VHH binders against Protein ECM9 (ECM9). Designs and how they scored, part 21

Target 1, 377 residues: Protein ECM9 (ECM9), of Saccharomyces cerevisiae (q02202)
Amino acid sequence: MQSSLPLCREFFEKITAYLDYHDFRLTITANQPSITLPYYVDEKAHSIELIIFKTTFLSLFQEAHTYFNKTFSDQSGISNENIYYMTVGFLLTTPENKTVYNVHEDLLKRYFQDNSVLVIPDLLVKEVRLIQRLLCSSNNRINKSSSLWILYRKLFVLSLDANTLVLPDILFVFHSSGSQHFSNYYCWNTARWFYDNLPYNKRIELFNLTKRFCFQNVKDCSSWSALAYMVCQQEEKKTDNIRDFQRLTSSFNVPFKINKVDLNFQVQPADAFTQELVKWIDRTYAADWPPYLCLLQITKFNITLRIEMDSVLLTWRNEILNFEENSGHIKMINNTPIVPEKFSNDLLTSVNFAHFGYKKLFLNKFLDKNKKEQSDS
Key: E = the ipSAE of ESMFold2; O = the ipSAE of OpenDDE; V2 = 0.75 times the mean of E and O plus 0.25 times the DockQ between their complexes.

## First folded at step 9 (VHH; framework vhh_8ghr_2)

Design p1 (from m5 with S58Y; at its last look DockQ between E and O 0.01; V2 from the best seeds 0.00; counts 0 for: pae O 14.4 > 2, grease 24.7 > 24.2, off the site)
Fold by ESMFold2, look of step 9:
Structure p1 (fold): chain B 377 residues (1-377), chain A 121 residues (1-121)
Amino acid sequence: as target 1 above (377 residues)
Amino acid sequence: EVQLVESGGGLVQPGGSLRLSCAASGFTFSEYDAIGWVRRAPGKGEELVARIYPSSGYTSYADSVKGRFTISADISKNTAYLQMNSLRVEDTAVYYCARESFYGTEGFDYWGQGTLVTVSS
């Protein structure tokens, strides 16, 4: 049986193939004269790359757009399945089109309530894989789409009540998508959301993954901010993401609750993490701001840790004074330490200006908060 | 269809040891499910003493049993165990094995029949 949406249907079949592979990359690239196929699949021992050439990408958009215009008329050939495939084409090509996103979501919600709405085999499994693989794509418009990350949260909730339960491969998705786009805000905010709503064993795995990612990607401020969030959640819990999870379960009529019986749950106590981070900063001469901001965030809401930092602050202050006495005053522009031109070819000295500059910035921000807290004047 | 069968209960003197087993049938543990040991003692009420997520090995314990009890699981045998050491008279109870789904509508949705542990001289 011939579809009126052959390109969008073919894309759906390609992107939802290899359901047993979690390491799947989607790449959109320029056409090559030697290749006339619309797709190329590079299959390796444990990973898949699906390559979509630019002309195929543009044809998918054109096909989806043409079909979208049919929804304003009484033309024959309009079916729920074809509407679904049209929305899949839009999720790839223009994921922030809210009108089409809402149509896609409404079809999924109706399918969950009545599975005769869409006659597509293994739809929920394929939908989860579709969104995961879009979020792991090399295309920044797709992998940082706020709409797709929000849909991913909704699919997680829907998958919890499915008879053929397929939970998202959350750990791979955050690592892969975070790696594809530096400081991916939507990725790491979604990681916070999952941290609050996952069972304890998966929270441990996500915490450890996030921590490893931060130390391997020191400049990534979004991942460090997520790590700080996770450390703080073990101490002073915020309920925003739990309430959002409950809102989603209610809106999809998925009747379940999170069981919170382990009151002593911790992956790494905040004081232990703080000590590890301070030691790491000192040993590596950390020269990037995100680790220092992580420390500020953790100590902001924990009075015991703020007091325990006093000896660290004294040590760092003395180091800064000694460095400035020997090398000159550290200048700051837009909260960034400036390396004097005469040292720009000296990597060790350049690192020291950044290292002690960021320690100085940390001290100023930490002490200004304490001064403000003690006085209004 | 879903069944949890406890074994290993009995009479033991204070300071002694006992190992409880919980054989599960009719389901396979998912990475989001846990097995708990809950005890009901005369005059003490109901207490969750230990919990394990078998897929990951994550465990937690009540303060009253920390350092004395160890929960473990063998996925290949679909069985959880509770090793109880340094037993006290106050540990006397019926011990139930129970399944917990983290996202379920109830805390513990399947219970075993229980096995009696009596700690007495």
Scores: ipSAE 0.060, ipTM 0.581, lowest interface PAE 5.6, mean pLDDT 83
Fold by OpenDDE, look of step 9:
Structure p1 (fold): chain B 377 residues (1-377), chain A 121 residues (1-121)
Amino acid sequence: as target 1 above (377 residues)
Amino acid sequence: EVQLVESGGGLVQPGGSLRLSCAASGFTFSEYDAIGWVRRAPGKGEELVARIYPSSGYTSYADSVKGRFTISADISKNTAYLQMNSLRVEDTAVYYCARESFYGTEGFDYWGQGTLVTVSS
């Protein structure tokens, strides 16, 4: 039977090819006159790039849309496989379509309840790779799709039921996606969710991955926020993440597996990391706010740590005073240090203004928080 | 400009019910942002009463209000609600709606002006 969705099916087959490759890049690009093929696959020694041209992208949408309008309303003669391929086409082209998302999710639920619903070998593995590769796409609309990130969490829960506790490269997606699109809120929020629901070994890996990412991407506020959470979890948010996990488990009729995750587990003592972070800030002359904000967040939730921070606060205060005495008062506009015009061409001085400016901002915010806490006690 | 506007507060007798509304503008409820109701009673500190993630519908409650209060959100209206049932005198407070962003170090980054709820016989 000629598949009513040949393009969507073909796309699915291509994007789920090379299941063992973690470095798979999906690229959507303009048409190239020299290439008549709908797809181009660039195979390197350790990486694969699937290139979809704009015309092909549109054709996929059209095929899925046509099927949706003409066939989906008529339950007669519709195969679950065709519906699945239709939804795959839409996940690529319209990832935020809620109707399609629900249809896709429902189909997955039914499949895992009754394996006879879909005749697709290794569907779970392929589905995971599909979503991972979409999330690692060069396209911002797809990469930052909240719906796809939610689906990624759901697939994790499903994988646990299938006794595939850790899907291949599950953590790599955060690094890959985050690297391609700066300050991906949904990516790093999902990372936080995983941190709360992963076993110890993977939690440690995720922490280290996030930490390394942050130190390499100083301006990425989303990743730094996630890092702060991993170091010093907010109890309520943690509880919410765990409950969400349970909700998803229930939604897919997955038998409740006691999350044996020690809720009190800390990858690194908050004090040790704080010291490391302070040293890093000082050593690198951090000139962006996210590291300082991370420090602020960590210190907010740890009273003992606040006491230890006194020496740091004093030191930074003195440094700021000394800098201002020599270079002039640091002015702030909208919580951004201003570099005087006379120093605009001096890179070193510019960095110093930002560095000491953000230290100053940190101190101010830190002290303000302390005052509020004292007033409420 | 981000704004949160509370409404629905007032005077109610013990055992009565009120429904608070929080209309948000200047932003759209995101998948991972939370909306919280925080109350401040005279002479007491702030208490987080309830929290909801509008996109997922996930909710949490303080022990003091569990079973009596229900938080909800309508994404289409960009509005959160707090249904308060079986009100007690100790529930008297100014109730604030606040947004909690994942990026926020201070927990809630935007607050409404608050609405007064008075429970008195």
Scores: ipSAE 0.000, ipTM 0.202, lowest interface PAE 14.4, mean pLDDT 87
ESMFold2 (binder alone), look of step 9: mean pLDDT 80; pTM 0.805

Design p2 (from n6 with R51E; at its last look DockQ between E and O 0.01; V2 from the best seeds 0.00; counts 0 for: pae E 21.8 > 2, off the site)
Fold by OpenDDE, look of step 9:
Structure p2 (fold): chain B 377 residues (1-377), chain A 121 residues (1-121)
Amino acid sequence: as target 1 above (377 residues)
Amino acid sequence: EVQLVESGGGLVQPGGSLRLSCAASGFTFSEYYAIGWVRRAPGKGEELVAEIYPSSGYTSYADSVKGRFTISADISKNTAYLQMNSLRVEDTAVYYCARESFYGTEGFDYWGQGTLVTVSS
């Protein structure tokens, strides 16, 4: 039967090619006059880039949409395979379409209940790669799609049932996606979800990956928030993540319902990380708020850490005083340190104003929190 | 097929030591599995004595054996061990090695046949 969706099928085949390659980049770009092909594949020794041109992108949408209108109006002659390819086309072009998402999810559910529903070899593996590669695409609409990130969680659960306990490159997606799309809330929220639902070694790996990412992306508030969570998990959020995992397992009739979390497990002692973070802040002259906010969040949830922070607080206070004595009072607008105009062309002084300014902000917030806790107790 | 085979049990005097081994096959000591030693004494219920996540080295002990028993694992041999020191008469039991999945519904999913440890004067 001639596939009613030749373009969508072709796209699926291309994006699920090279299943063993973790460094796969999906790029959507403008048409190039010199290229008449609908797709371009740049194959390197260790990386692959699939380039989709705008015209091809639109054609995929059109094909999927045409099929959608025809098929769902007439229930006769519906092919599950064609429906799948249709949904694949829509996941690329309209990832936040709820109707399409539901159709796609339903089809997957049915497939896992009855493998005869779809005749697609290695569907789960290909599906995982499809979603991973979409999430790591150059397009912000796709990589920041809440729907696709939710689907990624669901695929993880499904993979557990299929005796594929380990999704290939499951953690790489966070780094890759995060690197391409700054402050991706859904990406790092999903990272937190995985942190709560992965075994110990994987948690460690995820923590280290996140830590490295944060240190390289100082302005990325979403990743730093995730890092803070990984260091000091909030019980409520942890419980919610585990509950969500259980809900998904139930939804897909997966027998695994319990995440056996060791309550005493710590990736790194919070005090050790705190020390590392403080040293890093001081060494790099961190001039953005997220590292300080991370520190603030960690210290909020650990009373013991607060005691250990006394020396740091004193040191930073003295540093701030010394700086203000020599360079002038640090002014803030909307919790942002202001660099005096006279120093605007001095990069070093500008960085110092930001650095010591955020230290000052940190101290103020830290002390305010302590006062509130004393008033409530 | 997943199999766990215990060895090292026997008769020992109070204050003595024994080392139990659990050889695992059909799966690898990955981050997804814990190995536990569960003992069953005559007339008593099952007691989880010790547990280890071989990949991470994380361990837990029952209060009754804490400080006396040490659980360990050799990933290269796919084998878990229970070093039992300062054995007491009350430690007499059949000791079972069992696998626990990180993801699961009910406790341990695979058990060995057990090895008898008798502590008697």
Scores: ipSAE 0.227, ipTM 0.613, lowest interface PAE 1.7, mean pLDDT 89
Fold by ESMFold2, look of step 9:
Structure p2 (fold): chain B 377 residues (1-377), chain A 121 residues (1-121)
Amino acid sequence: as target 1 above (377 residues)
Amino acid sequence: EVQLVESGGGLVQPGGSLRLSCAASGFTFSEYYAIGWVRRAPGKGEELVAEIYPSSGYTSYADSVKGRFTISADISKNTAYLQMNSLRVEDTAVYYCARESFYGTEGFDYWGQGTLVTVSS
């Protein structure tokens, strides 16, 4: 039967439409004077954009919260479907509401045990699409919501015991979410979690996507940190995310046996990646810190890589000395190379101060680690 | 000119109570904004402890303060309150009142200057 939550129901139908479109983007934006529609759908051959205008967003907020307050006052006669649609409104408008998140999750858990709990057609597929499309939104509060990223991990676990798989859309979600929101910490932390728990073939695909993203988005420190994590996992594997996955499978009563092939973390040899990164730094005159920090993180615990760095360190040291002889001493403030005022309008010289400045910073941090380790032996 | 002015901080013994006030100007609580209390402690980072949407009456709390802190708002006075009971030493912090645009993409857009709460025996 029809509920008193028409706005939240309409949103759910809109955001879960076009189930076969992987490239689906959600935009929340200011009202335009010439547009009176609550939603606008921009349908292209291979992509969909759903636009939610500000007044519609606010109406969804009001409807969901009004229903929630009534639920607090009188719980008799409340249908599970109305509660579900109310929680969908909260996931959009206030995704960090822990009380409503727990209600939403509880309904899903109960639905997986007894499908009659929620009479909504194709609910698992629609739920996966809902969460994926929220995480690809232009709204920072939604895209950066730790609660939504945690729910996405849980949906992956639940999908292992169902015909609907999160896997086909994982690469799009990380690419889209990362591209829309610079240095998205929760997005790239979730990428680490998936890297540790994906089947081997998908782990390779995620590695390659992350690597390509980093080289296309050089200043994005969160993505470079995730790439360093992925390279290091093949050397000395951290198990925190694997233990979390195992806890979730037990919590949801999802039978899961580890495939031996999926325990393989060897994707790109760390020495090959290190050589590639050093060459890229040198060829492009890399003038941003994240690639250098990635290199530091990878070489931290690998004696072979530290030895291989000896020739790189000598070369970079000589380059820095030559540059300082010709252009002056490189000054650092808060680990940031300073361009002297006389060069502030000279783009090429400014890049060189940053490039050789970050090489100098890298050398200092790399040698400090090696010196302290030798003194402790 | 949007302004938020906190008051009510001070020194209190463990187990004691304080009530913080946040007087708002430049906007009204009948508009769709959230008012939050965020605290910063020397040994801890920034923590959102409580939030209220005055137009709907919805409230939320950090786990660390649930059952001890109560946020409220008086729309007619354009003022939000944080009642802090059963205070602990770890509640020592500078408490900031902040506004969040409900329909915007940014988090808190306006902040007060903060009020110091010290809990010590």
Scores: ipSAE 0.000, ipTM 0.131, lowest interface PAE 21.8, mean pLDDT 82
ESMFold2 (binder alone), look of step 9: mean pLDDT 81; pTM 0.822

Design p3 (from p1 with R51D; at its last look DockQ between E and O 0.01; V2 from the best seeds 0.00; counts 0 for: pae E 17.1 > 2, grease 24.25 > 24.2, off the site)
Fold by ESMFold2, look of step 9:
Structure p3 (fold): chain B 377 residues (1-377), chain A 121 residues (1-121)
Amino acid sequence: as target 1 above (377 residues)
Amino acid sequence: EVQLVESGGGLVQPGGSLRLSCAASGFTFSEYDAIGWVRRAPGKGEELVADIYPSSGYTSYADSVKGRFTISADISKNTAYLQMNSLRVEDTAVYYCARESFYGTEGFDYWGQGTLVTVSS
C-alpha cells in the first residue's frame, strides 16, 4: 500500500506539512545544476516558498496518469487512499481534468459521511492546506483553475459540519494569489463568494484586505471590481453566491443554521467609501481607470448617491475646463487619454493628461447613465 | 441572445502563426466584463490562455504562452483577438472565447462554439 504512488504521496506530505509561517508561495521552475533535490523550501521572515523542479513536476504527472489508467481494471492493489493520492497529483499537474476532479470530490463527500473511507491522519486539515497552497501557485494553470477555486468553496461548506478550521489562511490566500497574478479574476470572484458567506468579523477583514490591495495595486481591474461588488452588496444585495452556498449545504447534507449577526453586510457605508475614493483620486492625481470605474459601478445602484455626486462632478468639470484651456483639448483613443507628442518627455504633464482625461471619461459615462435613467422613468 | 463567434483556426506547421477572432453580439464590451481565451486539448482539462478587460486594456497570460501569444480587443468592432506566434505541437487544441459578467458566480458565463487549432508537421 505505502509503496504505491510514492511521488504523489511525497508531494502530498510536502505541500500539507505544518509550517510556522502565515504566507505561502508555490513555484514550479527549471532544474538547477547545483540542486539535486526534487523540492526546495525557501524561507523568508514571514513567508515560505515551496519550489517544485520541472522534472519532479513531470514525474508526478506521469505517475498519476499511469495509475489513473489502472482504475479501469479490477486489480486488487487499488485502494481509496491510492485513488486519493492519484487525484492529488492531478490537482497539481492537470487541475481542470473534470473526471479526476469528480473522483476527488466523491471521495471527500464519502469521507464526510463515513470517516473510514479514507484512513489518512488529519485528512480535513491537510486537504484544506493542500487546496489553499495550490491556489498560492505562481503557475497560471493551477492558480487560475476554476475547479480548484470551486473546490475551495466546497471545502468551506464541508468544514462547517466537520468543525474543521478552513478559515485560518483564507485572507492570506487571496492576498498571495492576487499578488502573484495581475488581475486574477478567479481569485477575486471567489473573494466575492466568500464575502457573501463568511461570518461577519471575517467579512470585515476580507473587505479591508481587498481595499488595501486595490490601493496598493491601482491598475488591477479584478480587485477593484470585487471591491465595488462588496460596497454594492450593502446597498442592493445580489443573492447568487448565497443561493450557491445554500445549494452546496443541501448537496452535502450539511445542517446549517444561519447566525443572525452574519446577515449584516454593513462594513463601510457607500457614501463614506465614495468620499474616501474621490479624495484619494484628487490627492494622488489618479491616472488609471479602475478607481473611476469603481465609482461608476457604485453610483449606479443609489440615486441619492448619484445626486450627492453633483458637487464632485461640478468641481471635476471646472478642473477639466481649466486644464484644457491651459494645455489643450484632451484626445481619447479607445477610451484612453493620449498625451500630445510635445509633452511626451514631461512626466507631470503626462500624468495630468491621464488624470483629467479619466475624469472627463468618468463624467461623460456618469451623465450618460443619468440621462438613460431619466428617460426610463 | 448573447453570442460569441470564434474564427481563424486551422492547420499550421510548428513555428507558424495564427490569429483568432471573437466577434461578440447581444452585448457591448463594457467596463464590467472580461473576455478570455480558453483551450482544451485531447485528454486535458481546460486552460485559460489569456484574458483582457477591453475597457481598460489590462491583460494576463498563462505561463505556457507568455511571450508568444497576445490578446487584444477592438471595442469599436466588438471583437477580441488572440495573436498566436511561434506555435508548438502542444498548442493543438480547441480554442474557446468566453465572457465573464460582473456579477456571475462562475468564472465565465458565456462560451463560443470553439475553433480548432492544429499544429503538426
Scores: ipSAE 0.000, ipTM 0.242, lowest interface PAE 17.1, mean pLDDT 82
Fold by OpenDDE, look of step 9:
Structure p3 (fold): chain B 377 residues (1-377), chain A 121 residues (1-121)
Amino acid sequence: as target 1 above (377 residues)
Amino acid sequence: EVQLVESGGGLVQPGGSLRLSCAASGFTFSEYDAIGWVRRAPGKGEELVADIYPSSGYTSYADSVKGRFTISADISKNTAYLQMNSLRVEDTAVYYCARESFYGTEGFDYWGQGTLVTVSS
């Protein structure tokens, strides 16, 4: 039967051609006058880039859309394989289309109930790579698609079935996606979800990955928030993530699996990380708020840490006072340190104003929080 | 068929050392499964001595053996090891190798037959 969706099928084949490669980049770019091919594949020694040109992108959408209209108007002669390829086309071009998402998910559910529904070799493996590679694409609409990130969670649950291949390179997606798109809430929210539902060894890996990412991306609020969570989990959020995992297992008729996460497990002693973070802040002269906010979040949930922080607070207070004595009072506008105009061309002084300014902001917030807790007790 | 086979047990004097091996077959070490050593002493309950995630090398120890025992795994051989140093009379037990799945209804899903370790003067 001639595939009614040759372009979508071809795209699927291309995006799943190198299943063993974790460093796969999907790029959508403008047409190149010198290139007549619908796709370009750049193969490097350890990385692959699939380049889709704008015209091809639009053609994929059109093909999928045409098939969609035909299929839902006339139910005769519908192929599940064609429906799958149609949905693949839409996941690329319109990832937030709920109707298409539901069709795609339903098809997967049916496939896992009856393997005869789809005749696609290694479908789950290919599906996982498809979604991973979409999430790691250069396009913000795709990379930041809440629907695709939810689908990634579902695929993880499905892969845990004894008869199903385990997801490869689960954690790489966070680094890759996060690196391409700044402050991706859905990416790092999903990272938190995985943190709560992964084995200890993987939690450690995810923590380290996140930590490294944060230290390299000081302005990325979403990643720093995730890091804070990993260090000091909120009980309510943790419980919700575990329940969601259980709900997903039920939804896909996967045998019930208990997440054996130790609720008391800590990837690193909170005090050790706190010390590391403080040292890092001081060493690097952190001039952005996320590291300080992370510290604030961690210390909020740990009374013991608060006690240990007393020395840090005192030291920072003295540093701030000394700086203000020499350079002038640090002014804040909307919780942002202001660099005086006279120092605008002095990079070092500018950084210092930000650094000590955020220390000051941290102290103020820390102390205010403590006062509120004492008043409520 | 999944099998775990322990070896290396025996009689040793206090302060001595033993190395236990657990050869796994029927499955390969994965990033989602832990291998643990559980011991059962006469008249006592089961105690998890140590566990390891072979893929990452993450390890955990009971307080009673911390600093004396070392768990390790060779993925290429699909074998886990327990190096026991500074053995004490209290360490006398049957030592079992077991697989623990992180996702499941049961803790340890596969067990070896056990190997006896006797520490006696």
Scores: ipSAE 0.140, ipTM 0.551, lowest interface PAE 1.8, mean pLDDT 89
ESMFold2 (binder alone), look of step 9: mean pLDDT 81; pTM 0.822

